# Miniprotein binders against Mucin-6 (MUC6), part 51

Target 1, 185 residues: Mucin-6 (MUC6), of Homo sapiens (Human) (q6w4x9r395to579)
Amino acid sequence: GHCSLEGGSFVTTFDARPYRFHGTCTYILLQSPQLPEDGALMAVYDKSGVSHSETSLVAVVYLSRQDKIVISQDEVVTNNGEAKWLPYKTRNITVFRQTSTHLQMATSFGLELVVQLRPIFQAYVTVGPQFRGQTRGLCGNFNGDTTDDFTTSMGIAEGTASLFVDSWRAGNCPAALERETDPCS
Short names: E, the ipSAE of ESMFold2; O, the ipSAE of OpenDDE; V2, 0.75 times the mean of E and O plus 0.25 times the DockQ between their complexes.

## First folded at step 9 (miniprotein)

Design ue54 (from ue0 with I47M)
Fold by OpenDDE base, second read of step 10:
Structure ue54 (fold): chain B 185 residues (1-185), chain A 98 residues (1-98)
Amino acid sequence: as target 1 above (185 residues)
Amino acid sequence: GSAEEIRKLVEDAKKELEEARRLFEEAKRLAEEGNLEEALRLLTEAMYELLEAIFELREAAYLAGDERLTEELERLAEELLKLIIEVMRLYVEIEREE
C-alpha cells in the first residue's frame, strides 16, 4: 500500500482515494497493530510560508513506546529532542539520506517512509501486505475499497474529508477545511 | 454533474502545466544570468503547479472510472512527470552552485 502527502494539502490514501484538506494540527497518519510498541505515524501541518490561507506539511513523526523520530525540513530529532546526524539507527528503524533532497526511514516491520525535503516538503508511506485491512488514520484502511476510507477514529464512515480529518487530530487544533466536490455536476 | 467536473479538472491541469513550463523556462534564464535565488523561487512555484495538476488528474480519474479517459489522463500525467524531473534536476544543480 502506498499513501502520499503532496503539495502541502493533497493526500492519496492506501486505496488510492485522493482528497484535499487545510489544517494546522498534528494528525494520525497511520496506526496499526502491525506497528510494534504501539507505534503510529503522524503528520504535522502548519501555515505555509507562501500564503496565510494555505497550509502545508511541515513534519512527519513516528512515535512508539520505544522511539520518537521527528523529520522536518531542516533536521531529524529523536527521543531526547536532540538533532541527529544521519544515518540514524535504532534496533528496527534506520533513517538515512537517500538523495540530496530525500530522506528515507526504513524499518524491519514493513513500514517505509520517503520524505522529500525540497523544494516542497512531501511524504510517501509504503506498508507491506501484512497491513492490509489493518490500518487507520489519514491514509485510510487499506482494504481495497475507497468508499470507506473516510472512517473516523470512532469507526464512523464520513462522506466528506473535513470531519474525517478532524477525527484524527492529535491534540486541540482548529477545524480542518476542505474543498467540496459535487459528484452530480 | 461529474462529467463537467472531470472536464474542468483536466482543463485546469493543462493550464497549470503550461504555467509550470513558463516558470521553468524563466528560471533557466535567470539561472544563466546568475540570479540563482529567484531561479529557485520560480522552480518552487513550478513544482507547486505541477503537483496540483497531477492531483487534479488523480481526482478526475477517481471520478471518471472510464478507460478512455484514464488513458488520456495517464498520458498527460507522464508529461507532468517529465517536467517535474527536469525541474528537480535544475533545482539540485542550482543548489550545488550556491
Scores: ipSAE 0.741, ipTM 0.877, lowest interface PAE 0.6, mean pLDDT 92
Fold by ESMFold2-Fast, scan of step 9:
Structure ue54 (fold): chain B 185 residues (1-185), chain A 98 residues (1-98)
Amino acid sequence: as target 1 above (185 residues)
Amino acid sequence: GSAEEIRKLVEDAKKELEEARRLFEEAKRLAEEGNLEEALRLLTEAMYELLEAIFELREAAYLAGDERLTEELERLAEELLKLIIEVMRLYVEIEREE
């Protein structure tokens, strides 16, 4: 399955459900038992500097018990608050420059992330078949059933994207802060 | 009840494709004149137009079950993808010159 975060705030879920939102928070993009060490993929949105959208993607975060890998729109990669030169490798994860405009995070557990840095900061998430029916977050539940396309963090199927998105806000959210991502260090 | 919504999405996507083509042509002219900064700005603008069009086609595809409409969506998506590739190619070329 493929999930994408494109343009200002466009999302296409693993089940190919497109939606749009405005937000200035950290959102859970993908949570699954298939991710090791309580892993989760998160997306950080902030006020946009462009007229095409009120808010835009500014960073993507992979968080587990051992790692907090942040890839930001200013093309800095950090892990646990420390800047890393590419290619950067951990036991199960490699972050490297795929092209002059793209970074890739490859994993041993069936998750792949491609981040477009320029001209527009965007993210593309690919998961293997073992994730089918075992995902939650902005990318959807990957079960092939569109009747629950907007399942909230409380397990309720909503009719609107705004309630769905708001339910996936992370606890420590920078809201509408300028020039700063997650302050954890 | 989705037929009119789908047709509006497709029509909007076509207009965004034409605007992206206009922006791309102007960006090429600016690049040839040596105004690289403005060329990059217009290429970025063109990319936003193309992404809006792709999103609208994904919305239309999600709503549609008509085989004839599906063929139109596929052709339009192919044109959008071709222009995205051209915009990105020129963007990267200009960046390397700077």
Scores: ipSAE 0.752, ipTM 0.878, lowest interface PAE 0.9, mean pLDDT 85

Design ue59 (from ue0 with E59L T70L L81K I85E V92I)
Fold by ESMFold2-Fast, scan of step 9:
Structure ue59 (fold): chain B 185 residues (1-185), chain A 98 residues (1-98)
Amino acid sequence: as target 1 above (185 residues)
Amino acid sequence: GSAEEIRKLVEDAKKELEEARRLFEEAKRLAEEGNLEEALRLLTEAIYELLEAIFELRLAAYLAGDERLLEELERLAEELKKLIEEVMRLYIEIEREE
């Protein structure tokens, strides 16, 4: 499955449910028992200087008991707070520059992350078939059922993206504001 | 209802595609004139327009249950993705010159 974070505020889940939000927090993108060492993928959003979006993606974080890998819009890669030269390898994870504008984090456990650095910081998450029905977070539950598209961290299916997104905050941050459909634009 | 919402989303996506094409052509002109900084700004703006259009098409597809409509939406999405690739190629070319 494929999940995308584009334009700083657009998300398309593994089940192809698109939604938009504006928030300034760290959010859980993906939690799964398929990730080793209690691994989780997270996205950091902050206020944007771009008129097209109130907030934008500023970093992607992979956190486990062993690692805290941060890829930021400043093109810095850190692990456990220390800056790393690319290519950066651990036993199960490799971070490298795929193109002049893209970084890739490859793993041995069925997770791939591609980060576009320029002109817009964006992230693309790919998971193998073993993750089907085994994911939680902003990228959705990957179960092929659209009736529970916004399943919160408490396991409740919500009718709005705003409540869904707020349930996946990973830090002490303000609630996200969902962008309403503009009927006149 | 949802049929009206789908129609509005597709119409908005087409308007954003037109704006992106306009921005792309203006960026090409500025690049030819040597105004590389402004060209990069307009190319970035064009990509934002295209991403918004793609979002609206994906939302329309999510709401739609009609196979013919889904086929039309996929063709339009393919056109948007190809334009993003063209805009990105020019962006990278200009950035390397700076």
Scores: ipSAE 0.759, ipTM 0.883, lowest interface PAE 0.8, mean pLDDT 85

Design ue6 (from ue0 with R58K)
Fold by OpenDDE base, second read of step 10:
Structure ue6 (fold): chain B 185 residues (1-185), chain A 98 residues (1-98)
Amino acid sequence: as target 1 above (185 residues)
Amino acid sequence: GSAEEIRKLVEDAKKELEEARRLFEEAKRLAEEGNLEEALRLLTEAIYELLEAIFELKEAAYLAGDERLTEELERLAEELLKLIIEVMRLYVEIEREE
């Protein structure tokens, strides 16, 4: 499964459902029992301009009981809040420079993350087949059905992205905005 | 309806593509003149335009639910991706000169 966060506000789920939103919060991208030590992947969005619609991805965070890794445009920060030189390696996670503009986080448990640092901060999440039907968050549930991708943290299927996205907030933040779409128009 | 929305998305994507091309050409000229900072700025804007265009095509394809139309839109998206790669190449080259 492939999930992408592009252009600052564009998301494509594991099931290939595209949607956009504007928010300034930390959101759960991926939770799964397949991630060890209660691991979760999160996305941090912030304002990139003056208007409410000018939001962008500013960091990706992997958090578990064992590890905390924050990848931002300028640095990689770990559990101690210290910037680390690359490559950085833990027991089952390695972060290294892939290209002049891209970092990669490789794991031993079927999660891969590629982060484009510049000129636009973007993220690409790949999970193995063992994750099928066992994922939750902004990247969806990876079950081959796009119609239920907007399932909230409480297990409720939403028709629009705003309530779906808001349900996956990791903290107290303003409500997310979305472009209104009418499939019947 | 969905048909009108799809058409709008495609048309918007085309406009953004043209804007991206304009920005790209201007960036090239600026780079040749030695104004690397402004060139990089314009390239970044061009990339944003292209990414939005690609995403709008993806949205259109999703709304269409028609395999033929989906394939065509995906093809267009791939072409736009090639252009992004070209822009990125120039971006990296300019960065190396700074």
Scores: ipSAE 0.637, ipTM 0.840, lowest interface PAE 0.7, mean pLDDT 90
Fold by ESMFold2-Fast, scan of step 9:
Structure ue6 (fold): chain B 185 residues (1-185), chain A 98 residues (1-98)
Amino acid sequence: as target 1 above (185 residues)
Amino acid sequence: GSAEEIRKLVEDAKKELEEARRLFEEAKRLAEEGNLEEALRLLTEAIYELLEAIFELKEAAYLAGDERLTEELERLAEELLKLIIEVMRLYVEIEREE
């Protein structure tokens, strides 16, 4: 299955349900029992200065008990807070420059991440068939049924994207804490 | 109804495709004249237009449900894909020139 985060506000789930996303925090993109050592993929969003979107993707994080791999729009790759030279290899994960504008994180456990660095920071997540029906987060549940793609962190299927997205928020959100009630700052 | 919503999404996507083509042609002229910074800006703007159009086609496909994509939607998707490849190609070429 394929999930995409594009243009700063567009998400397409593993079951091909598109929705618009407006947020300025860290969100759980993918959780699954198939990911080793309590692994999770997270997306970091912040306010955007560009006229095309209010928000933009600024980093993608793979977190497990062993690793905290951060790929940021600054084109810096860190693991556990330390900057890494590419190609960067661990036992099960390799991060490398696929093209002049793209990085790839390849894994031995059926997860692939491609990050477009320029001109727009975007992420593409591919999971193998073993993940079918065993994913949760912004990318949906990968069960072949789009009607429950907005399943919240509490396991409730919502009809709208806003409650779904908010349920997958993680960590402190400084931008959200300073939030305005209108689109203009 | 859904048919009217689908029609509007397709019409919007076509307008965004035309705007992307306009921006791409302007960027090519700027690049030929040596104005690389402005060319990169317009190429980036073209890509935003193309992403919006692609997203609108995904929304249209979702609203259509189990219906096979029409020939019009498939043709439009092919045109969007071809153009984004061309835009990215020129973007990379200009970046190589710094």
Scores: ipSAE 0.724, ipTM 0.862, lowest interface PAE 1.0, mean pLDDT 85

Design ue60 (from ue0 with Y48T L51W E59L Y62R I85R E95Y)
Fold by ESMFold2-Fast, scan of step 9:
Structure ue60 (fold): chain B 185 residues (1-185), chain A 98 residues (1-98)
Amino acid sequence: as target 1 above (185 residues)
Amino acid sequence: GSAEEIRKLVEDAKKELEEARRLFEEAKRLAEEGNLEEALRLLTEAITELWEAIFELRLAARLAGDERLTEELERLAEELLKLIREVMRLYVEIYREE
């Protein structure tokens, strides 16, 4: 499955549901029992200069019991607060420069992340088939049914992107701006 | 109904595509003249217009009640992704020269 964060403010879930939001917080992008050591992928949004968007993606974070890997739009990669030179390797994770504008985080546990640094910071999440029906967060539940992709952190299916996104905030931040861009809702 | 919503999304996407093409052509001209900073700015704007168009086409495909129309709209989104790759090629060439 593929989930993407593109154009500053657009998300396409694992079940191919597209939506737009604006927010200035850290959000849970992907949680799954398939991720080792309580791993989670998170997306950080802040105010932006990207056209058509009040806010945009500025960093992606992979957090587990052992690691806090942060990839920022300024091309800095840190783990547990320490800057790392690329390629950076751990037992299960490798972060490297794929092209002059893209970084890749490859893992041994079926998660792959590609980050576009320029001209707009974007993220592409790929998960193996073992993740099917076992994901939660902004990328959706990966169950093959798009009607419940707006399932909140409390397990409630919402009709709007704003309520869905707000439920996945990681911390005490302002609520996402309401910009209903899914006409199916 | 869905048909009217689909039409509006497609027309909005078409408008954004036209603006992206205009920005891309202007950026090429600026790059040839050596105004690299402004060229990069316009290429970035072209890419943002294209992402808006792709999003609208994806929404339209989701609303389509006909399998063939869904496939057609998805194919159009893929064509816009190819255009983004073309714009990105020029962006990378200029960015490396800066």
Scores: ipSAE 0.728, ipTM 0.879, lowest interface PAE 0.9, mean pLDDT 84

Design ug10 (from ug1 with K30E E35R E52D)
Fold by ESMFold2-Fast, scan of step 9:
Structure ug10 (fold): chain B 185 residues (1-185), chain A 83 residues (1-83)
Amino acid sequence: as target 1 above (185 residues)
Amino acid sequence: SMKRIRVYIEVEGDPEKILEAALKIEEIAEELGVRVFVFVREDGLTTVILVDGDEEKVKEFVERVREILKELGAKVEVEEEEL
């Protein structure tokens, strides 16, 4: 299955359902029992420079009990807070420059990540068939079930997508100055 | 294994006309078996057509899309990368 984070704020799930959201936190992109050592793939979103209401992908994080690999828009790769030269290899993960504008994280457990650095920071996630029906997060549940009549083009579906996305917050929301005009809403 | 590439087609023009063309572009992508994504940048003026697939199929897609966009008088810029 394929999941993509494109155009700064668009997501296409493993079941090929597109949606858009606004957010400035770290969100769980993919959790699965198929990921070793309680692994999870996460997406970091921050404000866009164009509009106060627009947000964009700025980093992708792979977190497990052993590793916190961060690939950022600034083309910096870290593991557990330490900058790494590419190619970077652990026991089960290799991060390398695939092209002049793309980095790849390859794994031994059926997960592959490609990040585009230019012209727009974007991420592409590929998972093997063992993940079918066993994924959770922004990339969806990979179950092939089409009984959910929700689309991002409807006003209700947009509200549903927002609540869906909010349920997958992993933390690291910036402590930006909250609007004093609405501190209780 | 077939060589795979990604192409970014940046289009400046009337977004409504480009979105009408996007339906035809999606038909071409399905016909050629390439993956396409169309989105409008935050400026509301630039449409991006991103296509992934086998090199020969993507190149055929790009040429067919260029012909459609030229008929609309749109300004087109293209960047190609290997996957």
Scores: ipSAE 0.000, ipTM 0.098, lowest interface PAE 17.9, mean pLDDT 71

Design ug11 (from ug1 with A22L L23A E26Y)
Fold by ESMFold2-Fast, scan of step 9:
Structure ug11 (fold): chain B 185 residues (1-185), chain A 83 residues (1-83)
Amino acid sequence: as target 1 above (185 residues)
Amino acid sequence: SMKRIRVYIEVEGDPEKILEALAKIYEIAKELGVEVFVFVREDGLTTVILVEGDEEKVKEFVERVREILKELGAKVEVEEEEL
């Protein structure tokens, strides 16, 4: 299955359901029992463009009990807060430059991440067949049915993207609610 | 050169009360300068809090957070990882 984060704020789930959201936080893209050591793939979004309601992907994070691999739009790769030279290899994960504009994180457990650095920071997530019906997060549940792709962290299927996305916030961040401009603070 | 650690806090309890407590927990994280990541397990009842930073600050965070969670009747498990 393939999930994509493109054009700043567009997402296509593993079951090919497209949606868009507006938020400035770290969100869980993928949780699964198939990921070792409580692993999770996350995406960091921040404000972008001239509109304060427009957001874009600024980093992708793979977090487990042993590793916190961060790939950011400024082409810095860190693990547990330390900058790493590419290719960077752990026991189960290798991060390397696939092309002049793309980085790849390859794993031994059926997860692959390709990050486009230029002209726009974007991410592409590929998971093997063992992940079918075993995924949770912004990339959906990979069960072959798009109607329940907006399943929240509490297991509730939503009809709209906004409540779905908000349920997958990870960590401390400003409220995802759009802030109205106030000319007089 | 400073020792940094990561602590994994697994919390089971009333989801509504835990969500209210997260706001206070985030305030503590900001005060101490530690980084926090929060996950909800697939049961919808277990929250995982990962905290990372300077050893002294992380340990203080864990102690203060544990007291908040105890008041809510939550079950707390803690595991430390070296970075």
Scores: ipSAE 0.042, ipTM 0.526, lowest interface PAE 6.8, mean pLDDT 77

Design ug12 (from ug1 with I28L V34L V65A)
Fold by ESMFold2-Fast, scan of step 9:
Structure ug12 (fold): chain B 185 residues (1-185), chain A 83 residues (1-83)
Amino acid sequence: as target 1 above (185 residues)
Amino acid sequence: SMKRIRVYIEVEGDPEKILEAALKIEELAKELGLEVFVFVREDGLTTVILVEGDEEKVKEFVERAREILKELGAKVEVEEEEL
């Protein structure tokens, strides 16, 4: 299955349900028992530079008991807080430059991440068939039914994106203290 | 010295109360200048709080987080790793 984070704040789930949100925190993209060592893929969102009513992806994080791999919009890759030169290889994960504008994280456990660095920071998540019906997070449940793609962290299927997104908040909110006046208010 | 560590705090208890405490714990991490991740496992019952940073600040965080969680009557397991 394929999940995409594009255009700053647009998401398309593994079951191809599109939605948009205005978040400024770290969010769970993908949680699954298929990820080793309590692994989870996360996305960090912050306010856009040119519009305070817009948010944009600023980093993608793969977190497990062994690794905290951060790929940020400024083209820095770290693991457990230490900057890494590419290609960077661990036993199960390889991060490398796919093109002049794209990085790829390949894994041995059926997860692949492609990050577009320029002109807009975007992410593309691919998972193997073993993940079918076993995913949770912003990328949906990968069960072939789009009507329950907005299943919250509490297991409730919502009809709107806002409550769904809020339920997958995972801390580290860079702009959470900033309150901007709505330009239309 | 500024040794860095990572701590996993696994919390079992009333999910509603743990979610409320997670907001206080995030504020504590911010006060101490630490990065924190808070997420619920697939079982919907176990909450994981992962914190990392300088050893002294992380240990202070863990002690203060334990006090917050103790008020909930939650079961708490702590695992520490050197980075």
Scores: ipSAE 0.294, ipTM 0.688, lowest interface PAE 3.5, mean pLDDT 80

Design ug9 (from ug1 with E10R R41T V48E)
Fold by ESMFold2-Fast, scan of step 9:
Structure ug9 (fold): chain B 185 residues (1-185), chain A 83 residues (1-83)
Amino acid sequence: as target 1 above (185 residues)
Amino acid sequence: SMKRIRVYIRVEGDPEKILEAALKIEEIAKELGVEVFVFVTEDGLTTEILVEGDEEKVKEFVERVREILKELGAKVEVEEEEL
């Protein structure tokens, strides 16, 4: 399945339901028992310029018990708060520059993330068939039925995006993203 | 009951000409009451136009946009999905 975050504030779920939202928080994109070590994929949104009605994607986060990998629009990649040189490899995850404008996070557990850095920061999430019917979050439940794609964190199917999106907020919203000021060591 | 569809229009061509067409495309979307989103690759050579709305209005939008892009010599591919 494929989920996309494009044009700053537009989302298409794994079941191909499109929607738009305005938010300035960290949101859970994908949670699944198929992700190891309580893994989750998250998206960080912030205001776009001076417009109060427009927000944009500024970072994507993969969080597990072992790792906190942050890929930001500034082309900075950190893990557990430390800047990493690309290609960055763990036993299960590799982050590398696929093209001059795209970074890829490849995993051994059926999740792939591609981020477009320029001209607009965008993200594309691909999951293997083992994730079918086993996903939760902004990318939907991947069950082949779009009518329940807005299932909240409490398990309630909503008819509108706003209640759905708000239910997937990750705790308290940070004032700023955690990033290294000096990537060299 | 109102049937809604989503259509993806992929276009390859001169980015300057496509940008000039974008204003007219937006005007057509407003006339027909359909929602339009534009996504571009980093090189500006491939553009995707996503349109959503009532089936009859979206189909009219697609035909009018296709004629505009055809006049610009752009390569156009269309994919339709039910909502």
Scores: ipSAE 0.000, ipTM 0.101, lowest interface PAE 18.2, mean pLDDT 71

Design un19 (from ln6 with L13M W17R; at its last look DockQ between E and O 0.70; V2 from the best seeds 0.61)
Fold by ESMFold2-Fast, scan of step 9:
Structure un19 (fold): chain B 185 residues (1-185), chain A 83 residues (1-83)
Amino acid sequence: as target 1 above (185 residues)
Amino acid sequence: SDIEERLEREIEMLEKRLEELEERAKKGGISEDVKKLIEEARLLVERAKEALERGDLFEAAVLLIRAWLKLRRAARRLAEEEE
């Protein structure tokens, strides 16, 4: 499955449900029993311009009991706060420059992340078939049904993105500003 | 224990860099944007310490991510202003 974070504020879930939001927080993109060492993939959003309502993706994070790998729009890669030269390898994870404008995080457990650094900071998440029906977070539940893609951290299917997004905040942050994708646009 | 020790080391590294920025800011001539970023980074570090004291390791780890990002943005903007 594929999940994407594009254009600063757009998300497309593993089941291909598009939505948009604005917020200034860290959000859980993907939690799954398939991720080792209590691993989670997360995204950081922050203010991106003069408008107080405008926010964008500024970093993608893989956090586990062993690693806290942060790939940020300033093109710095850190693990547990320390800057790393690429290619950077841990036991199960390698971060490397795929192209002059893209970084890749490859793992041994069926998760792959590609980050576009320029011209716009964007992220692409790929998971293997073992993750089907076993994901939770902003990328959805990967069960082939878009009607429950907005399942909150408490397991409740919501009709709107705002409650869904807010339920996946990590850290004490303000509520997200929601903008639904217009199906006619 | 291992996670707690790593978070304590990370906080120590972050605080050292933040204190260097705060000292540079005291010399004056910096924008309100840089001051705000430094203050926001400091607040996130203090909240991370509080989370760690409560034994909320996940919360502490997450708060430090945003603290680092704000610190690096402040450092970059400050360097640009000092050119």
Scores: ipSAE 0.812, ipTM 0.916, lowest interface PAE 0.6, mean pLDDT 86
Fold by ESMFold2, look of step 11:
Structure un19 (fold): chain B 185 residues (1-185), chain A 83 residues (1-83)
Amino acid sequence: as target 1 above (185 residues)
Amino acid sequence: SDIEERLEREIEMLEKRLEELEERAKKGGISEDVKKLIEEARLLVERAKEALERGDLFEAAVLLIRAWLKLRRAARRLAEEEE
């Protein structure tokens, strides 16, 4: 299964469902019981231009009870909070430089991440067949059917990308509350 | 727990760096863009401390990641402005 974050705003799910969104938050890309220690793969998006709707990917994060790996265009940071020389290896994760513009995170549990650092920051997620029907997040549920790829964090299939994406925000996003002007309750 | 201790150490590290940049900002000569990034990072760290106190370790971790990204951007912009 392949999921991609391309350009400033495009996502293609494990079931090949394309969509775009604009937001300034941390989003859950992938959660699965196949990831050890409650692992999650996340994406961080932030403002990238002069318009309020211009946002782009600024980091990809793997976070579990044992590991924190933050990949940004400038550096890789782990549990100790310090930038690391590559290759970086834990018991089940290896991060290494493939080229001057690409990094790879390989794991023993069937997750692979390739990050293009330049000319634009892009990410490519690959999971093994054991993940079929076992994923949730912005990369979809990997069940071979695109009609329910927009399943929210509460298990509701939505018809629009925006409601689906908003449900996968990691925590409350302070900047979103500062911009909110519609008291709907 | 090990996770809570790790988050506490990260908060201490970020606060030390914030204090250094905030003291630099008091002396003047830094742009409003850099000041805003430092202020945003401070807010994120304070919210992470509140989340940690409530026991929401996931929220604390996510907020600290965003704070760290803001601080690194501030440091990069400051270095560019001094050149």
Scores: ipSAE 0.576, ipTM 0.807, lowest interface PAE 1.4, mean pLDDT 83
Fold by OpenDDE base, second read of step 10:
Structure un19 (fold): chain B 185 residues (1-185), chain A 83 residues (1-83)
Amino acid sequence: as target 1 above (185 residues)
Amino acid sequence: SDIEERLEREIEMLEKRLEELEERAKKGGISEDVKKLIEEARLLVERAKEALERGDLFEAAVLLIRAWLKLRRAARRLAEEEE
């Protein structure tokens, strides 16, 4: 399964459903029993301009009972809150520079993350087949059905992205705004 | 717990950083954007402390990450403005 966060406000689920939203909070991208130690992948969005529609991805976070990894445009921060030089290695996770503009997080449990740092901060999530039907969050449920990707954290199917996205907030934040997705984006 | 202690240390570090940035911001000529980021970061740290007191370690962690990101952004912009 491949999930992408592009263009500052565009998401494509594991089931290849595209949608767009504008939010300035931290959202759960991926939760799954396949992630060890109650792990979760999250996306941090913030204001990039004056308009409410000017939002962008500013960081990707992997958080579990054992690990905290924050990938931002300029730094990688870990459990001790300090920036680390790459490559960074834990028991099951390795973060390293893939190219001059891309970082990669590789894991032993079937999660891969590629982050484009420039010119636009973007993220690409890949999960193994063992995750099929066992994922939840903004990246969807990876079951081959796009029609149920907007399932909230409470298990309710939504017709619009805004309520869906809001249900996956990690913290108290303003409501997300929804816009039509350009399928060519 | 180990997680709780880690979060406490992060709070302390962020508070120290907040203080440093606030002092730098007092010198004048600092944009409102930077000031706002600092203020937002402080609020997030306070909320994180509250979450920690409630035992909501996950929320505390998330809030601290957001706070850190805002402080880093503030620091970068501040450095640009000081030049």
Scores: ipSAE 0.644, ipTM 0.858, lowest interface PAE 0.8, mean pLDDT 91
ESMFold2 (binder alone), alone request of step 10: mean pLDDT 84; pTM 0.830
ESMFold2 (binder alone), look of step 11: mean pLDDT 84; pTM 0.821
OpenDDE base, look of step 11: ipSAE 0.597; ipTM 0.845

